# VHH binders against Iron-regulated protein A (irpA): the designs that were tried, part 11

Target 1, 312 residues: Iron-regulated protein A (irpA), of Synechococcus elongatus (p12608)
Amino acid sequence: LITNQTIQGFVDQVVVPSYVSVAAGATQLEQALQTYQQAPTAANLEAARQAWRVARDRWEQTECFAFGPADSEGFDGAMDTWPIDRQGLKTAAAQPVEQREDSRKGFHAIEELLFAATEPTLSDRQHLVILATDLTKQAQGLVTRWQQASDQPAYRSVLLSAGSTDSAYPTLNAAGTEIVQGLVDSLSEVASEKIGGPLETQEPDRFESFVSRNTLSDLRNNWTGAWNVYRGQRSDGVAAGSLQQRLQQQHPVIAQQLDQQFATARQALWAIPEPIETNLASPRGKVAVLTAQTAIAAVSDTLERQVLPLVQ

## First folded at step 19 (VHH; from d6 with Y108V)

Design e3
Fold by ESMFold2 at other seeds, look of step 19:
Structure e3 (fold): chain B 312 residues (1-312), chain A 119 residues (1-119)
Amino acid sequence: as target 1 above (312 residues)
Amino acid sequence: EVQLVESGGGLVQPGGSLRLSCAASGFTFTAYAMYWVRQAPGKGLEWVSEISGSGTSTKYPDSVKGRFTISRDNAKNTLYLQMNSLRPEDTAVYYCAKYRRYPSHFDVRGQGTLVTVSS
């Protein structure tokens, strides 16, 4: 099912452009926070908050391919550890960021200082710039590790050499397993943890981005990232050699089921009123959230039970 | 299916040494950072070491820094923990793990290997 074209499209049309987009968003967030620090107006605060949401959107579309450098070199941990150490973050303002535990930096550390109060203090504004500079460095480093060789090969090259005895992916199926398992893990985590946890406890602060009220956007971007991987591109349409196209050719009943399940999950996710954190308490909101949970779980289940065996 | 199999534990005297091994299968080993964690009697999990996918970057908490050394052999899909200058406080079941991202926690899959440091 998995061909060289499948892997090349995944890397060149989805993964690398997504990480480039994250780095651009992190840079824009850093610039907005520098401007806010220099001129702490309400307009500049709102611009910084929106820049965080944009960078977060882009990052959340990468969740289903957080293997390789994102994991093996600690970029995901440095950028996206949750929960954070809220008290330690407050006392860490002078601590060099490269010496900190992951729970005191990254997207959620920035979220805490930027959104938890009506207005960040002067100390918070200085700290936010330090955190955003590190986030930008991590995001740019991740792009570099995928695109550039140094003392290790570019990760693009690792995946494109799948089937070579020297590759971390000694068969095309090994690379295919990584890709499909990433989809399964991301979507099952959305259903069981990101939605399921708050639903079970009825505690809105169990939503990952409760502080900024951004969790629904996170979930929608997780779906978008998975959809892009399935289609083999970030734009509308279906890429030649994509998982979707290969399934349509070889297993059209599975492809039709997945296409419908992705569409149903999208409709359910986009039907949830924003913010998800406050709508969980209403009968309408709870029904919408349960409907989305079930629809996302169905996509993950089909991928795990019917697609994953085809690449193993 | 991810499998992690720990071995090398045992009974040692204070000041002694042990080397733990973890055999990994069911995933692309080099694509992931690896961890050792331990669970002392009646306690929760405590991380004791981290190593990058390539093996070139390592991290330790202060409680074991200078005494424990994590390493990996990527050709054999095997993770190691060299434990020197062992203390009674190091008594625990030791596990190797991958890290799960959301919520952040250690993905412990094996039975672990018991290390007992006692006179």
Scores: ipSAE 0.672, ipTM 0.868, lowest interface PAE 1.5, mean pLDDT 92
Fold by ESMFold2, look of step 21:
Structure e3 (fold): chain B 312 residues (1-312), chain A 119 residues (1-119)
Amino acid sequence: as target 1 above (312 residues)
Amino acid sequence: EVQLVESGGGLVQPGGSLRLSCAASGFTFTAYAMYWVRQAPGKGLEWVSEISGSGTSTKYPDSVKGRFTISRDNAKNTLYLQMNSLRPEDTAVYYCAKYRRYPSHFDVRGQGTLVTVSS
């Protein structure tokens, strides 16, 4: 099922462009926070909050391929650890960011300082710039690790060498397993943890981006990232050699089922009223959230039970 | 199927040494950082070591720093923990793990290996 074209498209049309987009968003967030720190107007606060949401959107579309450098070199931990240590974050001003635990930096540390109060304090504004500079450094570092060799090969090259007996992916199926497992893990986590946890406990603060009320956008971007990987591109259409196209050619019943399940999940996610955090208490809101949970779980289940065996 | 199989535990006197092993299969080992965590009876999981995918970066909490050494053999898909100068407080079931992002936690898959440090 998995070909060299499949892997090259995944890397060059989805993964690398997505990480480049994240780094650009992080840079824009850093600039907005620098401007806000220098001139703390309501307009600049809103621009900074908006920049955070844009960078967050881009990052959340990368969830299903957080293997390699994102995991193995700690970029995901540095950028996206949740929950944060709120008490430790308040005392962290005495620590250089480079020495901090992951729970005191990254997207959710920035979220806490930027959104939790109606207006950040002077010390918060100074701290936000420090955190955003580190986020930008991490996002740029992740791009570099995929595109440029150093003491380790560029991860693009690691994946494109799949099938070599001396690579991290000695067969095409090993690379295929990584790609499909990433989809399964991301979507099952969305259904069971990101939605399932708050829904079962009825505690809105269990939603990942409760502080900014951004959780529904996170979930929609998780779906979008998975959809992009499945189709092999970030634009509309179906990429040649993509997982979707290969399944359409070799296993058309599975492909048709997945296409429908992705569409049903999208429809359910986009039907949830904003913000998701206030919809848990009402019967209508709970039904909408449960419908989305069930639809996302169905995509993950089909990928795990029917597609994953095809790449092993 | 992801499998993590721990071994090398046992009974040892304070000041002694043990070397734990973790055999990994079902995933691309070098694509992931690996962790040792431990669970004392009735307690939650405690992180005790981290190693990067390449093996070039390691981290330890203060409680084990200087006494424990994590390493990996990527050709054999095996993770190790060398434990020296063992103390009774190190008594626990030790697990190797991958990391999961939501909520951020350690993904424990094996039965673990029991280390008992007792006179």
Scores: ipSAE 0.669, ipTM 0.869, lowest interface PAE 1.6, mean pLDDT 92

## First folded at step 20 (VHH; from e3 with V108I)

Design f5
Fold by ESMFold2 at other seeds, fold request of step 24:
Structure f5 (fold): chain B 312 residues (1-312), chain A 119 residues (1-119)
Amino acid sequence: as target 1 above (312 residues)
Amino acid sequence: EVQLVESGGGLVQPGGSLRLSCAASGFTFTAYAMYWVRQAPGKGLEWVSEISGSGTSTKYPDSVKGRFTISRDNAKNTLYLQMNSLRPEDTAVYYCAKYRRYPSHFDIRGQGTLVTVSS
């Protein structure tokens, strides 16, 4: 099922452009926070908050390929650890950001200082710039690790060497397994943990981006990232050699089922009223959240039970 | 499916040494950072070591720094923990783990290997 074209498209049309987009968003967030620090107007605060949401949107589309450098070199932990250590963040002046535990930096540390109060303090504004500079460094580091060789090969090259007996991916199917497992893991995490956790505990504060009320956007971007991987590109259409196209050609019943399940999950997820954090309080809101949970789980289940065996 | 199988534990006197192993399968080992964590009787989990996918970067908490060395053999899909200058406080079940993103925590799959440091 998996070809060299499948892997090349995944890397060159989805993964690398996504990480480049994240780095650009992190840079824009850093610049907005620098401007806000220098001129702390309401307009500049709103611009910084919007820049955080844009960078967050782009990051959340990368969750289904959080293997390789994102995991193996700790970029995901440095950028996206949740929950954060709120008390440690407040007292972190004793630690340079390079020496901090992951729970005191990254997207959610920035979120806390930027959104939790009506207005960040002077100290918060200085701290925000430090955190955003580190976030930008991490995002740029991910791009570098995928695109450029150093003491290790570029991860693009690692994946494109799939099928060589000396590769980390000694067969094309080993690379295909990583790609499909990434989809399974991301979507099952959305259903079972990102949605399922708050539903099970009935605690809205357990939604990942509760502080900014951004959780629904996170979930919609998780879906979009998975959809892009499945289609093999970030633009409209279906990429040649993509997982979707290969399934349409070789296993059309599975492909039809997946196409429908992705569409049903999108419909359910976009039908949830904003913000998701308030939907646990009403029967209508809870039904909308449960419907989305079930629809997303169905995509993950089909990928795990019917597609994974085809690449193993 | 991901499998992590720990071995090498046992009884050792204070000041002694042990080497733990973890056999990994079901995933591309080099694509992931790996961890050792431990659980003393009746206590919660404690992180004791981290190693990058390539094996070139390692981290330790102060409680074990200088005494424990994490390493990996990517050709054999095996993780190791060399433990020297062992103390009674190191008595625990030791697990190898992957990182899980949400909530951020250690993904433990094996039964662990018991290390007992006692006179």
Scores: ipSAE 0.682, ipTM 0.874, lowest interface PAE 1.5, mean pLDDT 92
Fold by ESMFold2, look of step 21:
Structure f5 (fold): chain B 312 residues (1-312), chain A 119 residues (1-119)
Amino acid sequence: as target 1 above (312 residues)
Amino acid sequence: EVQLVESGGGLVQPGGSLRLSCAASGFTFTAYAMYWVRQAPGKGLEWVSEISGSGTSTKYPDSVKGRFTISRDNAKNTLYLQMNSLRPEDTAVYYCAKYRRYPSHFDIRGQGTLVTVSS
């Protein structure tokens, strides 16, 4: 099922452009926070908050391919650890950021200082710039690790060499397994943990981005990222050689089922009223959240039970 | 199926040494950072070591730094923890783990290996 064209499209049309987009968003967030620190007006606060949401949107579309450098070199942990250590974050301003535990930096550390109070303090504004500078460094480092060789090969090259017996992916199916497993894991986590956890406890503050009320956007971006991987591109349409196209050609019943399940999951996710955190307060909101949970789980289940065996 | 199988624990006197092993299978080992964590009786999980996918970067909390050394053999899909100068407070079940994205925590798949440090 998986070809060299499949892997090249995944890397060049989805993964690398996504990480470049994240780095651009992190840079814009850093600049907005620098401006806010220098001129702490209400307008500049709102601009910084919106820059955080934009960078977050882009990051959340990368969740289903958080293997390789994102994991193996700790970029995901440095950028996206949740929950954070709120007490340690308050005292960490004197600690060099490169020496901090992951629970005291990244997107959610910035979220806490930027959104939790009506207005960040003077000390918070300086701390925010330090955190955003580190986020930018991490996001740019992730791009570099995919695109440029150093003492390790560019990860693009690692994946494009799939099928070589001495590579991390000695067969095309090994690379295919990594790609499909990433989809399964991301969507399963959305259904069982990101939605399922707060729903089970009935505590809206258990949603990942409760502080900024950004959780529904996160979930919608997780779906979008998975959809992009499945289609093999970030723009509309279906890429030649993509997982979707290969399934349409070789296993059209599975492809039809997946296409419908992705569409049903999108409909359910976009039907949830903003913010998701207040949906637990009403029976209709709870039904909308449950419907989305079930629809996302169905996509992950079909990928795991019917597609994953085809790449093993 | 992701499998992580720990071994090498035992009873050791204070000041002694042990070497733990973790056999990994069912995933591309080098694509992931690996961790040792421990759980003392009645307590929560404590992180005790981290190693990058290539093995070139390692991290330790102050409680074990200088005494514990994490390493990996990517050709054998095996993770190690060399523990020296063991203390009674190191007594715990030790697990190897992968990182999970949400909530951020350690993905433990094995039964662990018991290390008991006492006289």
Scores: ipSAE 0.673, ipTM 0.866, lowest interface PAE 1.5, mean pLDDT 92
Fold by ESMFold2 at other seeds, fold request of step 24:
Structure f5 (fold): chain B 312 residues (1-312), chain A 119 residues (1-119)
Amino acid sequence: as target 1 above (312 residues)
Amino acid sequence: EVQLVESGGGLVQPGGSLRLSCAASGFTFTAYAMYWVRQAPGKGLEWVSEISGSGTSTKYPDSVKGRFTISRDNAKNTLYLQMNSLRPEDTAVYYCAKYRRYPSHFDIRGQGTLVTVSS
């Protein structure tokens, strides 16, 4: 099922462009926070908050390929650890960011300082710039690790070497397993943990981005990222050699089922009123959230039960 | 299916040494950072060490730094923890783990291996 074209498209049309987009968003957020620190107006605060949402959107589309450097070199932990240590974050401003635990930096640390109060304090504004500079460094580092060789090969080259005995992916199926498992894990976590946790506890502040009321956008971007991987590109259509195209050719019943399940999950996710954090208070809101949870779980289940065996 | 199988625990005297192993399968081992965590009797989980996928970066809490060494053999899909200068407070069940993102926590898959430090 998995070909060299499948892997090349995944890397070159989805993964690398997504990480480049994240790094650009992080850079814009850093610049907006520098401007806000220098001129702390309401307009500059709003611009910084919007820049965070843009960078967050881009990052959340990368969740289903958080293997390799994102995991193995700690970029995902440094950028996206949740929950944060709120008390430790308050006292950490003097601590060099490279010495901090992951729970005191990254997107959610920035979220806390930028959104939790009506206005960040002077100390918070200074701290936000430090955190955003680190986020930019991590995002750019992740791009570098995928595109450039150093004492380790570029991860692009690691994946494109699939099928070589000396590769981390000694068969094409090993690379295919990584790609499909990433989809399964991301969508399963959305259904069972990101949605399921708050539903089970009935605690709206257990939604991941409760502080900024950005959780629904996060979930929609998780769906979009998975959809892009499945189709093999970030634009409309189906990429040649993509998982979707290969399934359409070799297992058309599975492909049709999966296409429909992705569409149903999208419809359910986009039917949830913003913000998701208020939807636990009413039967109608709960039904919308439960419907989305079930639809996303169905995508993950089909990938795990029907597609994963085809690449193992 | 991801499998993590710990071994190498046992009873040792204070000041002694043990080497723990973790056999990994069902995933591309080098694509992931790996961790040792432990649970002392009546206590919660405590992070003990972290190693990058390549093995070139390691981290330790102050409680074990200088006494414990994490390593990995990527050709054998095996994680190790060399424990030296063991103390009674190191008594715990030791687990190897992957990192899971949401919520951020250690993904423990094995039964662990018991280390008992006493005379």
Scores: ipSAE 0.669, ipTM 0.871, lowest interface PAE 1.6, mean pLDDT 93
Fold by ESMFold2 at other seeds, look of step 21:
Structure f5 (fold): chain B 312 residues (1-312), chain A 119 residues (1-119)
Amino acid sequence: as target 1 above (312 residues)
Amino acid sequence: EVQLVESGGGLVQPGGSLRLSCAASGFTFTAYAMYWVRQAPGKGLEWVSEISGSGTSTKYPDSVKGRFTISRDNAKNTLYLQMNSLRPEDTAVYYCAKYRRYPSHFDIRGQGTLVTVSS
C-alpha cells in the first residue's frame, strides 16, 4: 500500500510545510508580544492573543506526526506540555528558560500568562516575551531538524530512505506504520482524552485550552491535520500516491468508509457551538459533544482495525 | 502494538548496583525519546531519567544525578538504566516509558521491575 511517492508526499506536502508554518506563526506571536510589552494597549493585547491562536492552530495540525525530532529530541515537550505548573510558572521568571521543566514553558505557559487575567501585569508581559522567544527557537529548531543534516541526518532523509539498510525505517511498510499509527493515536486521543476526559469528569476546565477558550479550534485543527495526512496534501484535492489514493485503488470499500467517516466527524465537530467548554452545562451541548466524540472515534477505529494491518 | 518489557530488578544492599533493561518492540525505537520512571511503595510516580532518540542527550533529576545512567542500544531496541550507589529511598517499581501528549505524561506499558534496597 505504501510507496516512495506516498512517503515523499507526506513529508514534502504535509509535514515540512506544516512545521514551517508553525515557525512563522511562532515568530509572529513573538513580535506581537514584543509590541504588547512596549505598548500595553487593549488593541495590542488582542493582537497578541490572536497571534497565539494562529500559532496554536498551525501547531495543532501537526499532532498526528509528532514522531522523530518532535518526540525524540524533546520539541513537543518543550512546546506543548499540558497541564502546566501554574504556581511554578508565576515564580519562574528569573529562571533561564533553557533550564526549566517543560511544564513552565511552551504554548500553555504563554496561554496562562496571556489569557488567564483580564490583562497581564508588567512582569507577565516581560515573561511572555521570554517564553515566546523560546517557542520560536523550538519551532525553528524542529524545521531545521527535518530539513538539514548536522550531527544527525535530516529527518526528511530518514523517511525518504525508507526501505534501505541504513534507514530507521527498514521497509516501506515500517514508514507506513508510523504514518497510520500517528493518525490512529491522534484521533483516538481526541475522542477518548481531549473530549472524553472532560465529559467523564464533567469538569470544563479539563479541556486542554480552557484558559483561552480555544479547545474547539484545537480539536478542529487535529481533524484537519489528520485529513491532510490522509489525502497527502494541505490544500483541496487528493495527492497522487497519498494514503487515500492508494486505498481507493487497492481497498475501495475501506476508502469509501473512511471518506464518509471523516466527513461525518467534520460535520459533527463543526456543529459544536462555541465555546466547547460551556457545552457541558446543557443537555443539547452534551449531545453535540458526544456526537462529535463518537464520530471521531469511528475514524480512528477504522484506521486501526482495517488500515493498520495493511501496512504491518 | 507497543511493548515495553522491564527486567533486572532485585534485592540489593545499600551502596550496591543494579542494571535495568527494557526491551522495546512494535514501534520505530529511534524515533522516540525514552524514559525511566519509578513508583515507591505508597507514593506517586517519579521521573528518574530521559534519553533522546539518538542517545546523545540525557537528563536526570537531582535525586539520582551522578548515581544513575540511562543508555540505549538502538540496534537492539533496548533501553538501560545503570543504578549505582543505591539507597533505601531508591526502593521502587521501575518502568520504562514513552511520552504521551495529552495530558502530558509517561506512557507505561510494562509490568515494571522491582528494586528493593535493604539490609
Scores: ipSAE 0.659, ipTM 0.864, lowest interface PAE 1.6, mean pLDDT 92

